# Ledger of designs, part 57: miniprotein binders against q9bqp7

Target 1, 240 residues: q9bqp7
Amino acid sequence: VPQNWFPIFNPERSDKPNASDPSVPLKIPLQRNVIPSVTRVLQQTMTKQQVFLLERWKQRMILELGEDGFKEYTSNVFLQGKRFHEALESILSPQETLKERDENLLKSGYIESVQHILKDVSGVRALESAVQHETLNYIGLLDCVAEYQGKLCVIDWKTSEKPKPFIQSTFDNPLQVVAYMGAMNHDTNYSFQVQCGLIVVAYKDGSPAHPHFMDAELCSQYWTKWLLRLEEYTEKKKNQ

## First folded at step 3 (miniprotein)

Design u42
Fold by ESMFold2-Fast, scan of step 3:
Order: C-alpha cells, then sequence, then structure tokens
Structure u42 (fold): chain B 240 residues (1-240), chain A 84 residues (1-84)
C-alpha cells in the first residue's frame, strides 16, 4: 500500500456538463519547474526488466538499421506521433489549425485507423492541456478529455506499427492515463470529474484502431500502482 | 473455432486488467491446443509481467524446445534466470 495514499476521484465534483463550463475546450499551457512530470516519474521508475528490454531493442535496431538508420527511424516515429496528435487536436477543436497545413496530415493511415473511434467521441472538454496535482506534487500534459460512448474519459492517443490488443502491451500507458485523471480531478483549473480512461492505439496501415476502455474500478486499480511509482520516484530523489 | 473463442476471451480479460483470469483461460487453451506457440508465448509474457518468473521460465523453456534457435526466447530466458 502506498504511504501517501490519496483518492483518484473528487467527491465534490460531477461528470455532468455544467452551464458555467467553457464553450471551448480548455488548453492550459504546461509550465515546467522542479515538480516532476508523469512521464519523468514513469521513466525514472522503470523496472530492471523494462530497462534491459528497452536497451536490447535499441541494440537490435542499431544492428539492423545502422546507427544513422536507427536515428532516422526513431526520428520518424517521433514525428509521426507528433503529427498524429496535432491532426487529432485540429479535428476535435472548434479552431481548425490544420487549415494552414498539408491535407495529407488529415488523411494519414493513423487518422484512417481512428475514424471509427472518433465517431463515438463528443463533448470535448480539454485538448493538449496541463494538469497538476497540488497535493501529490506532479504535473502532466494530457491529450484529450471528451465523452466516449457517453462516458467522460481521459483519452490518450497512441501510434503503433504492431497490433496491441492487450492493455498490458501498452506499457505504462494505463498509469499515465490515471495519473492525468487524478491530477485533473484535483486541479483548480478544472471543475468536472473524470472517472474513465481510454487508450486508443492507431495503426500506420489504417487498420482499425484498438480502444482500451478503463472504467472507474480499473482506473482505481491502476491509480494505486501509479501512487507506488510516484512513491518510488520520491524515495529515489531523497537518496540521491 | 474453439481455439479462437478461448483466445478472444483471454484477450478481453487481459484488456480489462483481469490478468489472473486471462492466465487461466490461456492455460485451458494450451491444454486443448498444446501446439499453439502464440498462446504459450502470451502466457509466458503475462507471467513475466506479474512477477511469476518461475512459470514464465518454464514456458519459455518449452517454447525453446520447439524453436531451439530462436534468439529472443534465449534472451528472455537468460534475463529471467539471471534475475532469479
Amino acid sequence: as target 1 above (240 residues)
Amino acid sequence: DPREELWERALELAEKGDVEEAIEVLKKLIEEHPDDPEAIWELAMLYFEIGREDEAIKLLKELLKRYPDHPEIKEYLELLERRK
């Protein structure tokens, strides 16, 4: 059990729309400081197995592609992910920022992959927005908060070349989602409650994306695991 | 398609985070279809992820017997045995 346990949900908040809610999705800018980000906490608390497997994958890729080829591959994967997120933000936002960009960004294989998911997404409340947990002292930048099939969700968009039908195959993505959820639920910049998560894995070839829905119970289970990772991170900082 | 029915059930349970239940379904699938390397690999990976390293090692050794020259199986097996 985590030593600094704190609830993921805020009993003073509702997941229902309020007339006082902004008419446009929130986009709070991320202001980095000494407070750790969700991604840094997860990166600094990887297991020995995760570290070994990541390093082994890197070495195998370098052997296959060469050092320059590996750099090109990783740069391309990063850019494709960035462009995918930018396209989704544009599609879901009332402001069409992609009007000034290449139309190919809107018709990529990844965007084709998520079309069936996007049909079930509505009521967007936040896009590319910063969250901070004031009590637990961490920050993050979430992709999207919207209703998926009528449920308000923290939605995380992922790209993949290989199918990921199991939620476990998404690495620390469930922890990332619940970390953002817990922060948002206790961040004074937001007034609503999110109790569900959604990880959407989009595929380069346009094959249908896999949605990994997380109900309130599952989110609570992963929240406990996130608190343990945060505790581990805090202890490592004290000892170094 | 009794294999596909069990496979889909295992996938659904794992997606929901019911890893222990997914493991039981994969065990049943392997019992009924013992020559299914995909199911054996998936079961080993689920054991590995939840820290049941001895079960993962046993399955990887069974899989290596079928694919003796597979470098990834050898690497995973070496990793798990060294951590033990």
Scores: ipSAE 0.000, ipTM 0.141, lowest interface PAE 14.9, mean pLDDT 78

Design u43
Fold by ESMFold2-Fast, scan of step 3:
Parts: structure tokens; sequence; C-alpha cells
Structure u43 (fold): chain B 240 residues (1-240), chain A 84 residues (1-84)
């Protein structure tokens, strides 16, 4: 159990929209400062086992591709992920016509992979938007907040070469989602309450993406684990 | 989280080459969490690694019955069946 418990949900917020909510999705810019990001906290508190698995993967890839080949491969994976997120932001943003760049990105295998998920996504509230937890002192940049099958979710889009059909195989992704959720629920830039999460793993070959829906109960469970990771990060930083 | 501790311990042991010890940890995890697909899948992979191919295939077939549309289980099972 974490020593400094804080609730993921804000009792002062409603999960129902109000008439004053903006019709255009929010996009709060990320203001980088001394406050740690969700990804930094997770990276700095990886378990010994996670570090071993990552190093094993790196060594195998370097052996196969060489040092320069590995660098090129990882750079390409990163670029594909960025393009996928840009395409999704374009698709989900309100607009009348597609730009040439956006049209070309819509033809990618990753976008094909998520088509069946996108059919169930509506009521977009935020896209590529910054969140900050004022009390717990962390920041993040979430991908999307929208209704999935009628439930308001923090949605995280992931790309993968290998199938990830079990939520456990997505490692820290559930922690990332609930960290964003808890921050948004306590961030004064937002007025609504999010209680559900969705991790969507898209595949390069266009195979159907795997959705991992997280209800309020599951989000609360992962929130406790996120608080422990944040506590570990804070303690490590104090001892520097 | 006791489940995650056991699972990551098994992964660490397997990575170090202590495969038999990893298998014992996974068996204990599965006794406590019998419907854990990730633990059962890893156990099957380790069985295959030590030459217990029939036992690996049996576990994957049983797992596929519970998750019939799971592409990773199908792919791995097909790979192992092809190598027989």
Amino acid sequence: as target 1 above (240 residues)
Amino acid sequence: DPRDELFYRAEELALKGDVEEAIEVLKKLIEEHPDDPDAIFLLAELYYDIGREDEAIKLLKELLKRYPDHPEIKEYLELLERRK
C-alpha cells in the first residue's frame, strides 16, 4: 500500500457533460519544467526484471542488426509511432476535408488496424493534451479522451510488431493511462471526470488492433500501483 | 502485488538460464492463479525450451480453448506443430 494515498477520482466532478463544455477537443500545450513526467517516473522505476528483459532484447537486436542497424531500426519504430499518433489526431479532430499528408497517413497498416475501434469512438474531449497533478506533482501528455462504446475513457494508442492480446503483456501501459486519468481529474484546466481507460495496440500489417478496456475498478487497482511507482521515484530523487 | 512478483521472478530466472527454477515458480503462480494466461503461456515456452515439446503444445491447446481468437497463442502453436 502507498504511504501517501490520494484518490484517482475527484468527488467534486461529474462524469456528465455540462452545456458550457467546449465543442472542440481541448489541446493544452505541455509546459516542460522541473516536475517529472509520467514516462520519466515509469522509466526511472523499472523493476530489475523489466531492465533485464529490455537489455536482453537490445543485445539480441544489436547482434542481429549491428550497432548502426539497431539505431536505424529504433529510430524508424519511433517515427512510425509519431506518424500514427499524428494521423489519429487528424482523424479525430473536427475538420471538413483531409490534407494530402493526412490522407496518405490514413492508408497505413496501423490506421487500418484500428478502424474497428474508431467506429466505437465518439464525443472527443481532448487530443494530445497536457495534464498536471497539482497535489502529487507530476505531468503528462495524453493521447485522447473520448467515449468508447458510450464510456468516457483516457485512450492510449500503441503500435506493436508482436501481438499483445493480454493487458499484462502491455507492462506499464495501464499505469500510464491511470496516471493521466488521475492528473486530468484533478487538473483545473479540465472540468469533467474520467473513470475508464482504453489501451489500443495497433499492428503494422493491418491485423485487428487489440483493445484493453479498463473499468473504474481496474483503474483503481492500477492507480495504487502507480502511486507506489511515484513514491519510489520521489524517494530516489530525495537521495540524489 | 504477489502475482506480479512471482511472474517477474520467473522471467528473471529464465533469463539467467535457471529454467527449471523458473518453471517451479510458474507452477506455484498457476496454483494460486489458475486462470493466468500470461503465466501459462510462459510455462509453455519454457517447457519447449527444455525439450518438453508435447507438454508445451498441450498447455497451448488448453489455453487456446479459453482464448480461441488469440493470435499469439495460435501463431506459437502453429510454429511448434510445424517443427514436429
Scores: ipSAE 0.000, ipTM 0.166, lowest interface PAE 14.1, mean pLDDT 78

Design u44
Fold by ESMFold2-Fast, scan of step 3:
Structure u44 (fold): chain B 240 residues (1-240), chain A 84 residues (1-84)
Amino acid sequence: as target 1 above (240 residues)
Amino acid sequence: DPRDELFYRAEELALKGDVEEAIEVLKKLIEEHPDDPEAIWELAMLYFEIGREDEAIKLLKELLKRYPDHPEIKEYLELLERRK
């Protein structure tokens, strides 16, 4: 158990939709601050095993693709992920400006991959929105908050290629989701409660995406692990 | 192809945090492809990650016999033995 345990859920908040909730999804901009981001905390508290596996994956890719090929591959993966997120924001937003995005972004294999998931997504409350945990002092930028099959979820969209499965050794996606959830539940910019998470892994070839649903109990378990990572990060910073 | 599909499935399960299920998939892969050093290595790393150190050590010793000049296997084996 973490030394400074803090609850993920806020008992003062409801997870039910309110008629006063805005029809337009929230998009709070991420402000530059000395306060660490979720991704920074996770990157600086990787276990020696996670660092080793990441370096092994990198070396294997370089051996297969060459140094220039690896750089091109990683740049393309980043670009494809960025385009996928932009397309999803456009699809899920009722706003005109977002719908004016390049229509070619809406026709990728990744977008085809998530179609069966999107049909179960409704009641979008936040898109590409900043969260801050006021007490635990960390920030993040979440992808989406919406109802999935009737449950309000923090939804994280991931891209993956089925051919040539290589280990992406972080295993931190559930921690990232619950970190955003805990922050949003205690962020004064938001009034609702999220108790569930959803990680959606989309495929480049258009084959059906895999949804990984996290109920409240599972989120609470990963929240404890996130608090340990945050504590480790804080201790490392005190000793520098 | 069938090997890659099992390895990919194990990777997805581990990424989700379903480490015990990922271990079972890797064990099945190794039964079907017993000379797959990557699958054996990944199984050892998952055992290590969840604190099943004796099982990780056993697999790493098996890999070291096949790849005696692999510095990473030796380094991890030394690390785990010191923790006991």
Scores: ipSAE 0.000, ipTM 0.169, lowest interface PAE 11.9, mean pLDDT 78

Design u45
Fold by ESMFold2-Fast, scan of step 3:
Structure u45 (fold): chain B 240 residues (1-240), chain A 100 residues (1-100)
Amino acid sequence: as target 1 above (240 residues)
Amino acid sequence: SDWEKVIEELRKIIEEMRELVKKGASPEEIEELWERFLKIVWEAIKKYGDHPEVLEILYEIERLTEEFLKLLEEGVDREELLKRFEEIAKKIEELIKRLE
């Protein structure tokens, strides 16, 4: 149980569109702060078991691919993810407000993989947008806030070269999603309420992406876990 | 999916091993099937081990599988073997459930 509990949802906010809501998605720039990011908190609070398993995975990959092969693999995964996110931002944004995008990227296997998910996405309210929780003192950069099958969600887009048909295969992604959600719900740059999350795992070969939907109850459960990770981070920082 | 086929194969082998242990099959026959199970676990680790949560569960299944192989090598009596098998099999089945 976290000692310094704070609610994920803001009772002053609604998830329904208002006439005053902007017609273009919000894109608040991430500013350099001394305030920790969601990703930093999660990285700094991995358990000894998680660190051990990551090192074992790394060693196994090096044995399989060689040192140069592993370096190329990790670099390629990073570039594929970056390009996938850029393509999604382009697809979901109004055409006139975006730079020209590589047409070949828009036809990638990853984009083909998410087509059936994108058909259920509407009412985009934020893209590649910064969030800050002033009270809990953390920041983040979320991928997307939009309606998925009629429900307003924080949506996180992931690429995978291997199938991930179950939510536990997404590691800290549920914590990342709810951390962004809680920050946005209490960030004065935003006026709406998000109560649901969606993790979409896209595949390189164009196989249908797997959506992992998180309802309000599940988000509340992961929020408690996020608060514990944040407390752990704060305590470790004080002891250094 | 390919992952669902892996899960189904693991469940099938556990049930087949339960049948072999109950009928008093030879240690060699039980060991052969158990080593086949272990190889499927190793292939799953190789294919799906890029996620730590999945990797942790697969490593625990591997550990329990190796524990049972060690038990077979020690040559415990049939009654003790059946009891220990059921304890290990139950743990593995719970881990497989977490993977689906």
Scores: ipSAE 0.000, ipTM 0.176, lowest interface PAE 14.7, mean pLDDT 78

Design u46
Fold by ESMFold2-Fast, scan of step 3:
Structure u46 (fold): chain B 240 residues (1-240), chain A 100 residues (1-100)
Amino acid sequence: as target 1 above (240 residues)
Amino acid sequence: SDWEKVIEELRKIIEEMRELVKKGASPEEIEELWERFLKIVWEAIKKYGDHPEVEEILEEIWRLTLEFLKLLEEGVDREELLKRFEEIAKKIEELIKRLE
């Protein structure tokens, strides 16, 4: 699927970053749908290299921890990630009462890790919000849309475990970000245009998080690759 | 020994890859050679990964190899690919030397 048939940026939308519309909600709930999510598309279309890496990592961890230990480890990592996202949503929310309600959410090393990034984040437009690309028929739940160093970005928060990080989530992160961006730019529930992405990798020990900024050109390049993954997903579904 | 043969084969593939990237070989040719490299690293981890130091070094080589495969999938221009390859290849060569 040629990118010129389905562009990532919407020519009908304003490039003005300061035109916030108060009628656009900060958070739109994700409703269960038969339409595939970004995560499902990516999981079902992994490259040979990604499948090899995932299987190797899984077998290594099972050998080290045992099957029950591996299950407990993955459950704990998932829970830590969930709590990190909840804490960030609370911190970035304009509601002061919510921030004060659960101070324990704010105490993790991951939150310490992202402090230097958060000081450069402002003008929050969306938090844990659903996006849908009606024409391309996919849906997603993005973490955050805000200005990072003056640029409106789709921001994706990632956690890394030491000594063994979840490497698999890194490879498709740029595709995930641009998929959300393209959906939001063509979703009638939103009125603004996003042209940049930011992947922030936070560390459990509080070491400074690594920001990976994606400009408009890079986002366009990854968008082409996302369209290929989406096409592959659609073809696999037809052959089931 | 079998271990010395594994180290020699890994080193040989890095040199073959350097020549392919310099000649502007297709992404498919480069990817095929890197997949072979990755498979050798995987088999080495399975056979020799019982020693923590060896396993850690081999896993780092594997991560660097996957980083380059990701660059190939992204379709970066030839000049950037050559630059990034040399950076990654030097790191892998240093790690291989530590395994000798």
Scores: ipSAE 0.000, ipTM 0.170, lowest interface PAE 12.3, mean pLDDT 77

Design u47
Fold by ESMFold2-Fast, scan of step 3:
Structure u47 (fold): chain B 240 residues (1-240), chain A 100 residues (1-100)
Amino acid sequence: as target 1 above (240 residues)
Amino acid sequence: SDWEKVIEELRKIIEEMRELVKKGASPEEIEELWERFLKIVWEAIKKYGDHPEVYEILDEILRLTFEFLKLLEEGVDREELLKRFEEIAKKIEELIKRLE
């Protein structure tokens, strides 16, 4: 089947931890070049429905906040997301000291939201680490690879504000996770086989985060959809 | 008029969606018809949304369409999908009547 020519899982790799695996989580820096990122591919291949929903959200927010208010709101949402990821990296990295951690990052409602999820996270293997699919030629920066309830997962942390929800694509979140998974499974900088995904949606008010677990079968289904988006990106790049 | 044609097309699509959902059509087939519905509503907002009352009604139709999209992605069973589709479709039909 044509869409199975590029499998998400690497038959040359084991899904079991290797004794030669680093004891410290990997953090390979993202080298940006002509090779497209997962986020770039997804942004440039949004479906018509995704584009219309995004434009509707923008118009509604502008009506409520004004143009300047909307710009400030979106800037603050992105900044809060960045700080949330920085706090999680610090919390999950055993090499960080308390003095190196920003107390303001650790006190956010988003961090309180994920506490019950973090209790089930162990065996961290990678944090804020670059991945590249050598055959399909795309790159990405994944948030975390760790065991969740005993299963090795690519974990993606998301934030949501309850009164003014940040728009998140249901289609794209799983695609992002499997794109990172497929890249890591075929990246020579890693020895792991990751077969599961986890999307965690944290809330600003500290309400319990929602975990969305993706087993191997579900990951394979979304991998097929990611390959279609990557093909669309390549065609659009050539055709303007 | 162009506006009357828009209203007629929206009604036609809702009825076609109802028949597809009742027949147990694939999510892909339902999504194709839904995409066409969303396109018509969005184009109507761009052309007629300067009037606040029209904008409010069309925006609510878009919100209800998004709720149905989430149901399709969640993969609920056929009976639950039929029930929730009818709830959403009735609300959309009531909103379309307000635009006439």
Scores: ipSAE 0.007, ipTM 0.195, lowest interface PAE 9.8, mean pLDDT 78

Design u48
Fold by ESMFold2-Fast, scan of step 3:
Structure u48 (fold): chain B 240 residues (1-240), chain A 100 residues (1-100)
Amino acid sequence: as target 1 above (240 residues)
Amino acid sequence: SDWEKVIEELRKIIEEMRELVKKGASPEEILELWYRFEKIVLEAIKKYGDHPEVLEILYEIERLTEEFLKLLEEGVDREELLKRFEEIAKKIEELIKRLE
């Protein structure tokens, strides 16, 4: 099937706010079933190169930390990432007072790292919200949809320790963003269109986070790669 | 400058990869060198990604490098791999010149 039959952008949608838009950010709950998630598709279609690089990284870490140390390290990285996302959702959610926020949740190097990015984020429209592409039949849970420097973006928050863990996820970050974008643009739970992406890499030591802005053209390029990964997943699932 | 050093390191690795491809080195040897290239590009994105033009060029270099890895995995013959490597290397060099 031609990849151009499934465009990333929906010509019937606009990124302009209107009176029918909700006053608060959307948070559609994720319900998993036989429909694959973006992360599952990407995990199941890693290239041999990605697998090799991940294994290389794992072996180096195991040599440094030991097997138990490596397991503890990866568990801690996962927990820190989860807490970071919870903190960002709290910060970006409309709230009556700042003193209602969990102070411990908001005090981390990662949160310090993203402060300069957050200054440029406004007009939040969705937080920790489920998306589903109705015709391509995949689902995802996106972190945030908001204006970054005046442009409506799907924003993906990433944590990084030096050296970076989960190198495979770094390569697939643009694919995750465009997969969420394409799904949202074709999901009846949403009325607006997103044409830009933003990957924000936050650092544990509080060093300034790096924003990786993806314009519409770059998003279209990665959308083509995402469609190929989705096709590979579908074929792999049929064969085994 | 620090930036000029980054450019010199990227060019050096491209030359090392060219030598490995010409020798018919194993995919594992080429991948190890690619990982070094990838780390330098990602570090440059981290340091200089505040400039949209610089970020765009670095991401395009990253994309071209990943394209080469796909060719390596496909197991194209040595002659085809070298030809495709030279095409990709030329495009990367053109992008690097735009960064200077």
Scores: ipSAE 0.000, ipTM 0.129, lowest interface PAE 16.2, mean pLDDT 77

Design u49
Fold by ESMFold2-Fast, scan of step 3:
Structure u49 (fold): chain B 240 residues (1-240), chain A 100 residues (1-100)
Amino acid sequence: as target 1 above (240 residues)
Amino acid sequence: SDWEKVIEELRKIIEEMRELVKKGASPEEILELWYRFEKIVLEAIKKYGDHPEVEEILEEIWRLTLEFLKLLEEGVDREELLKRFEEIAKKIEELIKRLE
């Protein structure tokens, strides 16, 4: 479907704060629906090259760690990612009671990696919040919406182990961000406009996180690619 | 001799890939050689990873291989692909020389 029929930005919305904006970050719970999630769409429409890259990464890790070691490694990566997101939500939340439980994660590694990014983050509007595109019928759970260096962004936090990359989401990260952005911009639970994205890759060893900023033009370009993936997903479902 | 065979096979594949890129071969044809190259590198890491210096060099070769795969998947034009392939190939050749 053409991008002109389904624009990423909502012309009826402003990116500037207004009096109706909530003082506390929004956290809309994700409701169980038959409607596909961003993650499901992306996973079911991977290219042959993306599938091969994922399979070869898996084979390499199994060769290095053994099958039991690989299972332990993937479980640890998942748990570390979950804890990192919980720590960030606690740090960015205005409620002090939420910060106490995650204190052990606040001391080093991934959190140390993002310190220089966090000092440039303000005006948090949403944390771990559900989005739904009313017309295109997909849902998602975004990490954060906040101002980064004065620009309102959909922010996606990623973890990576140096020197070996965990490459499962490498090619789809920008698509995930713009899918959330387009959904939020057309979701009646939200009143503001987001035009920029930020992918932050944090490192386990505390090395400075790498920010990948996406301006409005870049977001529009990736939105076109996301629409193609969504169309491919819909066609595959009709043929099953 | 096993190690010498690994080095010879890696050099041979890079030269074959160079020829395919220059001819404007399809991404599928180039990927077939890339798959063989990656498999050899990963197996070498398993067999010779006990020595830290060798492991470091082989992992760097593997990362450069992934960088090339990303270029193929991004669909850069032939001129850009050839230019960036040569940059990657030069780095890989330098690393292979360090393995001798």
Scores: ipSAE 0.000, ipTM 0.177, lowest interface PAE 11.6, mean pLDDT 77

Design u5
Fold by ESMFold2-Fast, scan of step 3:
Structure u5 (fold): chain B 240 residues (1-240), chain A 82 residues (1-82)
Amino acid sequence: as target 1 above (240 residues)
Amino acid sequence: GDPELEKKIRELAERAEKLFREVEEKTGNPEVAYLARLALELLDFALLLWEEGDPERALEFLELAIRWLERAKRLAEEIERR
């Protein structure tokens, strides 16, 4: 149980659209700050099992590819992920200037992989947008906030080359989603309430992406785990 | 969790451990040792994924570990016949 518990949902907000909501998706720029990002908190509070798992994955990859091959592979995975996010932002934005972006960014197995998911996505509220939890003092940059099958979600887009895991810890994806959700729900730059999450895993070969939907109850469960990670991070920093 | 998925993971983990025991004494051969080592790393990886609440990924790595152990077993048997 966290000592400094705070609710994920804001009782003063609604998940329904109101007349004051902007028609164009929000894109708040991330400001450099001394307060920690969601990714930094998660990276610095990995469990012994997570650290061991990441090290074993790294050792296996180096065994297969060599040191230089591993560096090239990880750089390519990062570049592919970046291009995938850029393409999704372009596809989901109503602005025509983004639609004129290099067509090669829209052509990949990853984009083919998510087509069936994108058909169920509408009402985009935010894209590549910064969030800050003013009370709990953390920041983040979320991928997307939109309706998925009629439910307003924080959506996180992931690329996967199975059986090889991402460089980032995949077990922390639900924690990232709820951390962004809790921040957005209490950030004065936003006026709406998000209660659901969606993690979409896209595949390089174009096979259908796997959607992992998180309802309000599941989000609340992961929120408690996120608060424990944030508390652990804060405690470690006070002892340095 | 999914009880069917968890049962399958436990059954495959037991099968992988049994296969490893069959080849462990033959790891003196560098090729068998390499395959056995790779399989053991995948098995441990899968079990850690299961403990961390990712049974779908655990299943994928566990199946991969079993394939590598079966290769190691076949190679060990070939070497024994020589």
Scores: ipSAE 0.000, ipTM 0.135, lowest interface PAE 13.8, mean pLDDT 77

Design u50
Fold by ESMFold2-Fast, scan of step 3:
Structure u50 (fold): chain B 240 residues (1-240), chain A 100 residues (1-100)
Amino acid sequence: as target 1 above (240 residues)
Amino acid sequence: SDWEKVIEELRKIIEEMRELVKKGASPEEILELWYRFEKIVLEAIKKYGDHPEVYEILDEILRLTFEFLKLLEEGVDREELLKRFEEIAKKIEELIKRLE
């Protein structure tokens, strides 16, 4: 149990649309400083078992691809993910016309993979937007906040290559989603309440993406685990 | 059905591992099979880890996997390895039952 508990949901907020809500999705820029990011906290508080598994995955990949090949592979995975996120931001932005979009980005296997998920996504409220929890002192950059099957969600888009999986962020993805949710719910730059999460794993070959929906109760459970990771990070930093 | 296949494959690998350890197979052979076990657990976490109870059980299985691999890396004698493997395998099998 965390020693310093703080609620994920804000009792002063509603998940219902408000007349004061912007008609255009919010995109607040991330201003990095001494405040730790969600990604940094998670990376610095991996369990010994998670660190060992990541190291073994890395060693297996290096054995298969060589050191230069492994660097090329990880760079390509990062670049493909970045392009996938850029394409999704373009698709979900109501201000872009078809003529303003890069059609080559929209034709990737990853975009084909998520088509059936995108049909259920509407009411986009934030895209590639910064969140900060001023009380708990962390920041993040979330991918998307939108309605999925009628429920307002923090949506996190992931790419996966079936033959050569990159596992670094896999275990902590639900923690990442709820950390963004809790920050947004208490960030004065936002006015709405998010109670659900969605992790979407897209495939390079265009196979149907896997949606992992997180309801309010599941988010609350992962929130407690995130608070423990944040507490561990704070204690480790204090002892440096 | 997919979940049943995951559970059955995990059980199969534990039994195969038990036979390899008993026969005094090389660490290389044991590690190859254990890597396959680990991969299945990691894929299960990706597909089903959004449920906290499932995540906790699978995470504990991974911790036990890590514990066994440390024994292999430390080069403990084969008699001690078999004894410690049986302790770990029993715990993993109990956790697998909870996943059903």
Scores: ipSAE 0.000, ipTM 0.187, lowest interface PAE 12.7, mean pLDDT 79

Design u51
Fold by ESMFold2-Fast, scan of step 3:
Structure u51 (fold): chain B 240 residues (1-240), chain A 100 residues (1-100)
Amino acid sequence: as target 1 above (240 residues)
Amino acid sequence: SDWEKVIEELRKIIEEMRELVKKGASPEEIDELWLRFFKIVDEAIKKYGDHPEVLEILYEIERLTEEFLKLLEEGVDREELLKRFEEIAKKIEELIKRLE
């Protein structure tokens, strides 16, 4: 139980768009800040079990690929993820791109993987946009805020080589989503309320992506866990 | 009691591990079962760590579990893996008996 609880949702806000909202999705740039990012908080508060599993995975990969092969593999995974996010931002943006660029973006197996999800996405309000929680003092860069099957969601796009059919197999991803949600709901750069989350795990071979929808109740549950991780981070920082 | 349920869960996981090793399960499948085992032991340490005798036994169970995971990483042949798993499982089962 966190020492000082703060609500994920902002009762002063609505999930409905207003006529004065920009016609294009918001893209607030992430600025340099001493305030910790969501990713940093999660990295610095991993459980001993998570740290052990990550180290075992690294050792197994190094054994299979060699040290140079492992470095190349991790670099390629990062690059593929970056390109996937860039492709999704382009696809979901109302701005026109060159035909040649559009064709190259659509060639990825990851993009094929998410096609059935994208058919249910509309009303995009933010893309690759910075969020800051003014009271809890953390920042993040969210992928997308849009309606999924009629519900306004913080959407997080993930790439994976292994199947992730259950939300439990996505590790800290639910915490990341609710952290962005809570920040956006209390960030003065935004006027709307988000109450739902969606984690989409895309596959390189084009196999159908797994969507993990998080309703308001589930988001509230993960929000409490995020508050505990944030509190742990703050305490660890004081001791260093 | 809550403690008896912890003991039962640990035994069930050891039996599940035994079946997975016999079937030649992937290291990933065994790692997932280990995560579950580790979590139960870690939770037991947090709940019962104020009893030094119990804490010592739980730490020893953790050590043996880590020993088995290192064995999997070494990539020994199936027959050797089964033999060494049974040696480790016996030791864990003896420790679980001491928790009763």
Scores: ipSAE 0.000, ipTM 0.208, lowest interface PAE 14.2, mean pLDDT 77

